# VH-VL binders against q9rc53r339to534: the designs that were tried, part 25

Target 1, 196 residues: q9rc53r339to534
Amino acid sequence: AQTHEFSNKLNTISGFLQLGKIDEAVDFIQKERKIQQEWIHFFIERVNDPTVSAVLLGKISQAQELGIDVDIDPSSQLLTPLQERQQELLVTMIGNLLENAFDALLASGIENKKIYISFTDMGDDFIFEVEDNGPGIPPQLMESIFEEGFSTKEGTHRGFGLALVKKAVHELGGAIFLEEGELGGACFVLTIPKHE
Short names: E, the ipSAE of ESMFold2; O, the ipSAE of OpenDDE; V2, 0.75 times the mean of E and O plus 0.25 times the DockQ between their complexes.

## First folded at step 9 (VH-VL; framework fv_trastuzumab)

Design H5 (at its last look DockQ between E and O 0.70; V2 from the best seeds 0.76)
Fold by OpenDDE, look of step 9:
Structure H5 (fold): chain C 196 residues (1-196), chain A 118 residues (1-118), chain B 107 residues (1-107)
Amino acid sequence: as target 1 above (196 residues)
Amino acid sequence: EVQLVESGGGLVQPGGSLRLSCAASGFTFSNYHIHWVRQAPGKGLEWVARISPSKGYTRYADSVKGRFTISADTSKNTAYLQMNSLRAEDTAVYYCARGGFRYPLDYWGQGTLVTVSS
Amino acid sequence: DIQMTQSPSSLSASVGDRVTITCQASQSIYSYVAWYQQKPGKAPKLLIYAASSLESGVPSRFSGSRSGTDFTLTISSLQPEDFATYYCQQHYKWPYTFGQGTKVEIK
């Protein structure tokens, strides 16, 4: 699936070139570059941890390949240094939450797939939020979705992502829960204490 | 210097409409949230609505849902509150304030008075 | 909605006094509480955010603390310019909610 968007972009560039539209090809490349630069600039300013930045950037790229629009709340910041274990587990949690969102969105058939990420290091706790515009999670399943092996999807290796997130956040003395989001889908909130 | 300036308040009849404006300056408008908070005469503060101007995401208090609409024009660094179907209980000084993701309201405008009366 | 129960509603104090105002949240909101000062005819002014962080430019005599769901604003030595109404507010969950306010008056 990741290969499709990249292939599409390459095909677009190739198309311009085949048509002799060199300026359009260059413009297209520059636009893509600009988008990347904007993300890099954002992370440099708002996220102090390069590993977290790298993971988010990677997931943004993956989302783009999947036709999912990812945004980050521009007021988000993560400037407080993370402990080694906090960093490791946060990366794991972010990765799994975003993958879960990807899966939900891809299965939903929604045309304008969106993910909205927000985070803050204000106060005594880190807060990380991942929201999508998918079908959401029924109230009856809000607790069960974090159980190991729970999956609404077919397949033997599914349903461990959210369980892993729950385990990880608990290890850090934090919590995970669902809130009513702004996009109409699922909104996962992670709270992680800065100090154990 | 960060500044927020409200305008558009006035006297309106019940059932009427009014549009408030909040002109922002001194900061990158698209990097923050804009809130409306109101205060009835002699009463406390009540949160009304919030918008992320850059993304267009909005939230409302239940008391104003379906009647009020918050919007923003990033090109003008201005937020708006369209108030329809106004009621007497909507009478208040309306403040716009700057915020962010789970941020406090760190800068406030001077407020604009809205009076709903027959 | 999260309720912020603020107390007292009013108090009388003298210049130099230690003043304490409290807010209790109806549920855990971690440290996401702000305190505002409002003078008559003026907009609220942010004093404290994240329960205990002093806003830039605010005098050091102001401080905030948290104990579970209990939040406290303290003025160590009340100054003449501190006579005003104070509000707590949670900035954790939507909708944002305020305390009822505390009017600090001259004794």
Scores: ipSAE 0.861, ipTM 0.935, lowest interface PAE 0.5, mean pLDDT 93
Fold by ESMFold2, look of step 9:
Structure H5 (fold): chain C 196 residues (1-196), chain A 118 residues (1-118), chain B 107 residues (1-107)
Amino acid sequence: as target 1 above (196 residues)
Amino acid sequence: EVQLVESGGGLVQPGGSLRLSCAASGFTFSNYHIHWVRQAPGKGLEWVARISPSKGYTRYADSVKGRFTISADTSKNTAYLQMNSLRAEDTAVYYCARGGFRYPLDYWGQGTLVTVSS
Amino acid sequence: DIQMTQSPSSLSASVGDRVTITCQASQSIYSYVAWYQQKPGKAPKLLIYAASSLESGVPSRFSGSRSGTDFTLTISSLQPEDFATYYCQQHYKWPYTFGQGTKVEIK
């Protein structure tokens, strides 16, 4: 029943967009998820991929429920069309990077939990950054965090998120690595060639 | 039309202070990054500092870190460069420029001259 | 910091000549290189960004290219207004850095 509800909402959004009724799609999204209209207008203006926009909006909403302040660098843009495989893998990678940041922040006990997202299609490569103000990555663990099964907790689906991101980005001919960010925690960077 | 207008340059003694202003117009100020780039007489370009006005995130060149402070007032569409403990090697034309996340510097002001001399 | 090594420091050319300027990055910066033109007493003007993308309003005789960490600016047929100093700049990672410049002079 709940799956039908989500599917109906997605079909409604898709229908508005297919009919060129962008304002109606924006209004519908705002009502259903308490998403600020400024976020929707940012995505329409700066992100010309509805699947990537939907994943980011969904994760922003999830972060708000978790008490995590998420923001996106307002100069970010993704206006270059994605190939179908790029889109599939990119949304998976964004989702996993954000879930990793959520997990790190929730486990940390830090007050004022923050995530900052930046991306560009300016060059021959798409670049995405996801950073948090959490504890960061100890130098001793830098390579280990991408290995299959890496976890500090035993579980049924343990340790696959960052390994999946690494495999996905390498399938696209790109790379993932860490940089020094604005927030002092972890800053993951994806680079994805537009063309091979 | 996009415009960036610098002001506040002048003659100052070593160890002195000076504040530069960069007044922006023709674009949504908080959607971009603002940079300062300097050029000593007869020399090349040197990046100095950047601010993201919407969140106040800043970056500095090592040569100015601890002495210069970049800031922004989004209500006035203006960025500032507070320069303290000035040295002779800080003598340059200071340009204000517009950028973004891994963007080039697409619009530049006309520059303002800072001369540090006894 | 990423070093941008630009060459030559200067060159002499005649109107109509093909001019090529080279810039090498000290590490991978993907395509995130810009080229600027600066005339005496003026601010730099963006010509090329992302290695090969032409900025709006820039004449098509300007072009940029990349091979690994080597980047080139080409002026296919030099015009009188093209005598200036040219700078490359990486816009990939903080701090942004510039090449030392190439002065293009009348032969």
Scores: ipSAE 0.705, ipTM 0.839, lowest interface PAE 0.9, mean pLDDT 87
ESMFold2 (binder alone), look of step 9: mean pLDDT 94; pTM 0.951

Design H6 (at its last look DockQ between E and O 0.85; V2 from the best seeds 0.00; counts 0 for: pae E 3.1 > 2)
Fold by OpenDDE, look of step 9:
Structure H6 (fold): chain C 196 residues (1-196), chain A 118 residues (1-118), chain B 107 residues (1-107)
Amino acid sequence: as target 1 above (196 residues)
Amino acid sequence: EVQLVESGGGLVQPGGSLRLSCAASGFTFSNYHIHWVRQAPGKGLEWVARISPSKGYTRYADSVKGRFTISADTSKNTAYLQMNSLRAEDTAVYYCARGSFRYPLDSWGQGTLVTVSS
Amino acid sequence: DIQMTQSPSSLSASVGDRVTITCRASQSIYSYVAWYQQKPGKAPKLLIYAASSLESGVPSRFSGSRSGTDFTLTISSLQPEDFATYYCQQHYSWPYTFGQGTKVEIK
């Protein structure tokens, strides 16, 4: 799953070793480990659901392979237990929102690609936010982007991700909307009731 | 104990500039958001700006966009509000407050008065 | 922007009275409403968050409720220290917005 990033890291380590830079290789390994540990620590403290944590961690890794910097608002919290169906659909929604962000960022050619994730379990509703620093979504398309088959991208099997997210959130009795972001790109906000 | 202390308020002429400071203590500064909220004399509360100190992400009310800049120095646990092109309607007590993602303002400073007058 | 219409602007009450303050949001904000108490010359103090959650250290006589886009702050039995101005605030969407305030005065 982390083929490119993993290969790059291995190549870096190999390079240090070939150059006789053992300490640098060790430092590099330790640095990578530290980063992973920091994420793990964050999720352990702030996210109760291991499946949600795993999906987010996987997507963070994937983003890194794609040259996308993913960050999470440190005040984020998801400690309320999810129902089985909530978990399933939340994972689906998170996955698709992040994939959509990946695609938008990669297509834009923007340097310093960034995604900012925020979430909270406060009150009667969960809120989950995914923001990127891509080109954003024109006002004219804000309604259409959630339609099945709608895509600004070329290729087959496009335009179903956001539609799926909309269906999923509606099934849970929630809503999805776009908000003005802090990064200049698209900012998707999911609101999901804790109880139906 | 969570504490926020504002400073930097004073009298300034229209068109002038002022920089407010908010010194935070008693919590992990980088894990929260810092907001500025102002209150004109005898009036209600108005949200002004927000920053995530750890990442530097900022939001502003439309009334202050382009004129005010919120910033933070995590090494000093201090947030700032640079106010330029000040107007009479900017006259208010300015509070800094602590928040979180989609969370209310759970801790407030005592405020600092900014008076814009010729 | 989301408007928070607060009512009444002021009310007079006696110690021991039940006091109710309402705030209506211009659109759905789910449960993301907070209530603050402010005394003269002091900063606001958070009382309720998420429509009905009592902030730590706040007396139990304070409570919040929601009905759709209508939010209510209730003081079950008004105490002398409760005479102040109260504000509702939505923390659902940017920009954060406050109600106009309700001044609770002694009768």
Scores: ipSAE 0.810, ipTM 0.900, lowest interface PAE 0.6, mean pLDDT 93
Fold by ESMFold2, look of step 9:
Structure H6 (fold): chain C 196 residues (1-196), chain A 118 residues (1-118), chain B 107 residues (1-107)
Amino acid sequence: as target 1 above (196 residues)
Amino acid sequence: EVQLVESGGGLVQPGGSLRLSCAASGFTFSNYHIHWVRQAPGKGLEWVARISPSKGYTRYADSVKGRFTISADTSKNTAYLQMNSLRAEDTAVYYCARGSFRYPLDSWGQGTLVTVSS
Amino acid sequence: DIQMTQSPSSLSASVGDRVTITCRASQSIYSYVAWYQQKPGKAPKLLIYAASSLESGVPSRFSGSRSGTDFTLTISSLQPEDFATYYCQQHYSWPYTFGQGTKVEIK
């Protein structure tokens, strides 16, 4: 299932070649290379941690295979060095937040699936946000979504991931909460103090 | 040098419309947010709207939702504020300012005066 | 919306005085407070961000601090060019909101 978007791109290239449309195949390949290069350039300039960069790049690739558009706020930055434990837990939390957004979007049936990621290292705290344009979280469930084993009726995969994120962020002295986002879905916010 | 230059202010009657422009230079426009902040004569500062120009994501103060529209043209490094259904309380100097995700407004334009009066 | 309650609304001071302006947030905003200086007829100028970080080119007589939801701008020795109106602003959450301002006047 994770290879659907990659396979679709290969099929598109193969289709152009089989129809003798060489210039169209080349144009398609060049556009895909430019997109990947732009992400790499962004991470080199804006994220001074190769492990966090790798997790984000991996999740962007996974989102593309799932048919989910991912944007990162271009003003985001993470240039402050992470302590080893901060790095370990942050990559776990980012991964789980993105997986939860994937699950919510895939279960929703929405056609134009979008995720918006923003982060900053300004001030005394790191802040990470993950938003989606999915169904959001009903007010009645707001406190329950962080409990271990939580699930909703109708095919959600939020059971253990958010509880793990809550435990991880609290170990770092931070917090996780919900905010109203720009996309109309869920917007999870992590705050992590730089110094304990 | 970072520069933001507002234009398009003027006198307009209540219910009228006006479009402000913010021409940006000296920085990579698509890597920042552009904000509008206003200040009524003799009064404090009020945040109005912001846009992430490369993605088109916008936010508005409640006082202007439905009446004002912020937009950007990255090919011209210019942000715009379309103001419709103007009211007397919209009279202010309108500043264009540069920001980032959860960063302050680190560069401001000179402001352009909008006067809404019959 | 997060309210920023700034005090005092005005103060009178002499060159050389130590000046303190305070701002209280209506909820936790961590360190995400900026301070701006505005002179008559001019745009605001960023002085301090993230509660205590000085913006480039700002004199070291300006400092900022935080205690919980209380934030303070201090001018250690007031200079003639420091007579202006000062605003705090939270840059934590949309919409960004400002304090009402503190006018620093010459005695």
Scores: ipSAE 0.412, ipTM 0.734, lowest interface PAE 3.1, mean pLDDT 87
ESMFold2 (binder alone), look of step 9: mean pLDDT 93; pTM 0.946

## First folded at step 11 (VH-VL; framework fv_trastuzumab)

Design I1 (at its last look DockQ between E and O 0.78; V2 from the best seeds 0.80)
Fold by ESMFold2, look of step 11:
Structure I1 (fold): chain C 196 residues (1-196), chain A 118 residues (1-118), chain B 107 residues (1-107)
Amino acid sequence: as target 1 above (196 residues)
Amino acid sequence: EVQLVESGGGLVQPGGSLRLSCAASGFTFSNYHIHWVRQAPGKGLEWVARISPSKGYTRYADSVKGRFTISADTSKNTAYLQMNSLRAEDTAVYYCARGGFRWPFDSWGQGTLVTVSS
Amino acid sequence: DIQMTQSPSSLSASVGDRVTITCRASQSIYSYVAWYQQKPGKAPKLLIYAASSLESGVPSRFSGSRSGTDFTLTISSLQPEDFATYYCQQHYYWPYTFGQGTKVEIK
């Protein structure tokens, strides 16, 4: 998943250069390096899994080009080693949750689009939280968002791929659900047992 | 060494206001959550409020919503609890504590006493 | 709100006794329970977090365990300095509620 975004960035830079837009290319590179440096320092200290770090960095970069402000709770930590299957499925689940948040925010017309990410390995469960300041989940859809094909049927709802996330997290013995978050939109929570 | 030092407690009349301070040292203040926890005389512990200083996100116990405001000044490594419309039931020792996303309170100040009486 | 029901409210014990204090959560909080010790006139001190993790510098006679939503603090051999009040607290979701406390007194 990181390779798509790297290639897209290279294509963007190449496109600016081929069109003679040198200032735009320089601005793009400068912005990307500043953001990467700030996040790399965070991930060195707080995340001990290079695959999870790479996915989060890639999605943060994607959000920036979409005009979405992404933050991570600075007390977040993932220092406990992930088992191979946990890593594979967690990376997929986090990616899908962030893509759902992107889609919801882009469709919403909301000014100042925001995503807030929080995670911890403090207990016997890994906990990951992805929230946005979008429209949230209508009450009538609260149960439906985890059903197969839901988002392809409704069109304006977040939830495509949430059925996949639910199946993946249950394979790990965990759960996905909604909580009240900080931003007033949707707040998805993943819980994954460390030892199951 | 991690330290949290509360100040600003005292005697105040019902309906009055008081501002508590929590001065932090020995850790990167903006990377943690700061909480206020209170304990009425002879009673148990009650969580009051939390702030994430770097982002300004706040949460309050129902018993204090609309009357208390938690804030932080990251340039001074200090959190504050503005207490308005004080009631006798707010009489307590107020502790400042350090936490994080789903963390325990791993460091506590020594507390400051607030007494609400005529 | 997540209620934490702690029992007993007090107990009497002798030095050397095994002491057990129980806390029940009103809903799933996974392992996110802390235990604090508080002596008169002092701030609470973290003993156990995440149900069973021992805080640095805390004697190994303290331990915690979980069964579903039931949590237990155990002191394997009570020492004179352990006479205090103990609180459980869920650190999963706001409001971060405490149990009512257990006063451990000398018999």
Scores: ipSAE 0.771, ipTM 0.886, lowest interface PAE 0.8, mean pLDDT 89
Fold by OpenDDE, look of step 11:
Structure I1 (fold): chain C 196 residues (1-196), chain A 118 residues (1-118), chain B 107 residues (1-107)
Amino acid sequence: as target 1 above (196 residues)
Amino acid sequence: EVQLVESGGGLVQPGGSLRLSCAASGFTFSNYHIHWVRQAPGKGLEWVARISPSKGYTRYADSVKGRFTISADTSKNTAYLQMNSLRAEDTAVYYCARGGFRWPFDSWGQGTLVTVSS
Amino acid sequence: DIQMTQSPSSLSASVGDRVTITCRASQSIYSYVAWYQQKPGKAPKLLIYAASSLESGVPSRFSGSRSGTDFTLTISSLQPEDFATYYCQQHYYWPYTFGQGTKVEIK
């Protein structure tokens, strides 16, 4: 299942080649390359931290393999330099939030799985948002989901990752909370003060 | 130069429909959010709706949910506001504005007047 | 929804005066407050964003500050062209909400 999308793409290319449709195969490859280039271009312009960019790009690739469509709000911006500890913990938090979203989406069986990422450095605080179109978080669980060892439904390790995120963000003097999203699932918001 | 130009305003009866357009130029349309903000005569500003043209994600004020639809055509750099079931309280100058994630409205059109009256 | 309580609703001032307008948010919205200037028959114009960041092209006599949930727009020395209505706006929580406005009139 993890390589389903990749396999599908390869099969498509192979299909074109077997049919003697070389131009179509080339076109298909070019389109995929273009998408990759677009991501690179976005990160170069909008994110000045290569480590953060690399993590996001890696997660996007992972999501693609899982059949999850990941997008980033094009107005997102992270150009303010991060302190070393901020960078380290932000990467950890982003990774865990996205993994949590992956798990939730895969467990849900929802068609057209989507994650939407947004971030900004506009104010005194960094804001980072990860939203999915999964089942969401029931109101009664909104506080407990951040507790260590908390598990929602079968096979979901939502509690461990989120607990780490909460610990990390608190170390930075920030906060994590849920907001109403646009996709109908969970929308996690990280706030990190630029200056302590 | 960033420019937003509204059109489509006019007089309409209660229960009627109207479609507003916002033509954008001078910036990459898909990299921003487009908002509609309205202002009733002699009153303050009210946010109405938002769209991310690149993906089509939308948000609405409660006052217009179910009646108004915001959309965008990236090929035309144009956003729209379809207003159905119009009410007298919808009478306002409607502005389109440029925004983003947790972003202010940094550019505004000149607005178009919508008058709902019998 | 976040309420932005703006005060005063109106004020009279003279050219050269220091003018202060305040908005209080009903809850924490961090620094995500903008200030707009609107003249009659015109669209609002962004002055300040993120509580204290001056929009490009805006005169330096305009400034914004934050203290918790209290936000302040200051015009250090009022100019003739500054007579207008000013609005605060939070751009953090949906729906975005505006203050009631402050009309700055000539004394």
Scores: ipSAE 0.839, ipTM 0.918, lowest interface PAE 0.5, mean pLDDT 93
ESMFold2 (binder alone), look of step 11: mean pLDDT 93; pTM 0.945

Design I2 (at its last look DockQ between E and O 0.87; V2 from the best seeds 0.79)
Fold by ESMFold2, look of step 11:
Structure I2 (fold): chain C 196 residues (1-196), chain A 118 residues (1-118), chain B 107 residues (1-107)
Amino acid sequence: as target 1 above (196 residues)
Amino acid sequence: EVQLVESGGGLVQPGGSLRLSCAASGFTFSNYHIHWVRQAPGKGLEWVARISPSGGYTRYADSVKGRFTISADTSKNTAYLQMNSLRAEDTAVYYCARGGFRWPFDSWGQGTLVTVSS
Amino acid sequence: DIQMTQSPSSLSASVGDRVTITCRASQSIYSYVAWYQQKPGKAPKLLIYAASSLESGVPSRFSGSRSGTDFTLTISSLQPEDFATYYCQQHYSWPRTFGQGTKVEIK
């Protein structure tokens, strides 16, 4: 997913240059560098896992290309080392939760699309939250959204992302829940024990 | 070092309004959550409200929802609690406290007394 | 709302005694429990967070533990300055909720 976002940015720069819009190309490059530098500083200070940092940064960049505002709670912290398997599965789960939020927001028609990410390693369990300001999950569907093949979206989408998250988090001895968030949409929470 | 200083308490009649301030110093204000916690005389602690200043996200206890508004001015490192339609049961010492995502309250101010009485 | 049931409501002990205060959560809150000490006329002070983590600058005679939804604060050897009211608090979900407090009196 990182390569698609990077390619789109290069195409945007090339487009400005081909239209003779040199000032716009320079402005785009300068804006992108500033945004990346601020996020890189956050991740250096708050996340001691380069792979998790890279996935989050890549998804933030993808969201920006999609017109989705993403924020991370600045008190978020992941300084506790991840086991190799925890890292592998966590990056899969983060990626799928964010893709689910992108899909929900893009299908919704909402103008001011927002995602809010929060995480902590303060207790005996890692906790990760991803919430959006989309339509949310009706109570009648709350158990079925984790079933393989579930989808309310038209097209070829098969609804495997949340089922993969549920399988991955259960392998780590954790759980996934829906909670009431602050944005009015879906708020997914992952809990992952640090130790057995 | 880390300091939180409340001000704006006082005596007010039922139905009246007050605005409390929490001046923060010694930490990067926008990186934390700011809470209000109150304690009625001789009673325990009750969480009242929270703001995440960087995003303007707020939460309220049911007992104050619709009457109290928490806000922040990041340029002044200050949080506020606008208290409207005050009732006798709102009489308490109001503390400002620092927190974060699923954090305890790791720093507290000394409190400001609000008395709601005829 | 998650209820935090704290016991006892008060206790009397001598200097040097081991003191244990308990708190039960009405639902799972994982390890996200804090303990505060409050002396008369003062703001609460954080002692323990995440069930068992000791806050910086807090004397090592204070400790916390968890068994399921049951949480304990232990003072291994009570000192005269430990006369205070102690509160547990869950810091997991909204609204944040406190136990009713335990007043520790020196005998």
Scores: ipSAE 0.779, ipTM 0.888, lowest interface PAE 0.7, mean pLDDT 88
Fold by OpenDDE, look of step 11:
Structure I2 (fold): chain C 196 residues (1-196), chain A 118 residues (1-118), chain B 107 residues (1-107)
Amino acid sequence: as target 1 above (196 residues)
Amino acid sequence: EVQLVESGGGLVQPGGSLRLSCAASGFTFSNYHIHWVRQAPGKGLEWVARISPSGGYTRYADSVKGRFTISADTSKNTAYLQMNSLRAEDTAVYYCARGGFRWPFDSWGQGTLVTVSS
Amino acid sequence: DIQMTQSPSSLSASVGDRVTITCRASQSIYSYVAWYQQKPGKAPKLLIYAASSLESGVPSRFSGSRSGTDFTLTISSLQPEDFATYYCQQHYSWPRTFGQGTKVEIK
């Protein structure tokens, strides 16, 4: 999927060049570079863990390829060092939550697909939030979606991913739950204690 | 130095409208949330609304939903509170405050008084 | 909504006294509680955030603690400038909610 978007961008640049539109090509490149640089700058300043940053960056790129707009609350911060196990499981949880969001959004057919990520290390607990503007989760399913093997008509990936997240967060002594978000879809909240 | 300066308060009739402004300086406006918090005379503090200027995400207290609109102009580092259909119970000093995701209100303006009276 | 039940509503104390104000959350909000000081005619000032973190520039006589859903602001030795109204606030969920306030008066 990354190859297609990348290829499309290259084709666009090539198109401008073939048309003699050098300025447009340069502008296009600069815009793309700026976006990447802005993300890098954000993570350098706000996230002290390179692995977490890398995972988020990768997922952002993947989302873009899927036509999903990903935004991060600019006040987000993760500067508190993670323990090795915390890091490992957090990466897993973030990956699975975002994949779950991708699946939900792609299945929904919504035109303006969006994910909003927020996180903080301010309190005694790390908080991570992943929100989408998809169809959401019915109240009657809010507990069941975390059960192993739970699948909705939209696919089997949802049940396994969320079950894994729940297991992982519990191993860390934390919790996962749904809150009312701002985008109208599902809003998953992870809480992880800084200290056991 | 972080500064927030409210303006636009005044006397208004019930059912009337008023627009408050919060001018921010001393920090990157788009990296924070801006809140409105009000305090009726002799009463406690009540959160009113929040905006994330960078994304335009907004939240409102139930008491003001449908009547108040929070907005921001990042080019001016200014947040606004459009208040429509004002009621007597909306009478208060209105503060703008800086916050963030799961963040306290770490900076406050001096407040502007809104009086709704016939 | 998350209710923050603050107590007492008022107290009288003398300079040098140890003062304790309590706030109880209606549900788990982890450590996401702030304390503010407000003097007459002035905006609130942040003292403590995340239950126990002291805001920059705030005197060390102020401290915050948490026990479950119970949060406490402590002034170890009350100073003349500390006579004011104090508010707890949860900064965990929406809407943000405050305690009723505690007025600390001179005995």
Scores: ipSAE 0.831, ipTM 0.917, lowest interface PAE 0.6, mean pLDDT 93
ESMFold2 (binder alone), look of step 11: mean pLDDT 93; pTM 0.947
ESMFold2, look of step 12: ipSAE 0.736; ipTM 0.869
ESMFold2 (binder alone), look of step 12: mean pLDDT 93; pTM 0.950
OpenDDE, look of step 12: ipSAE 0.778; ipTM 0.884

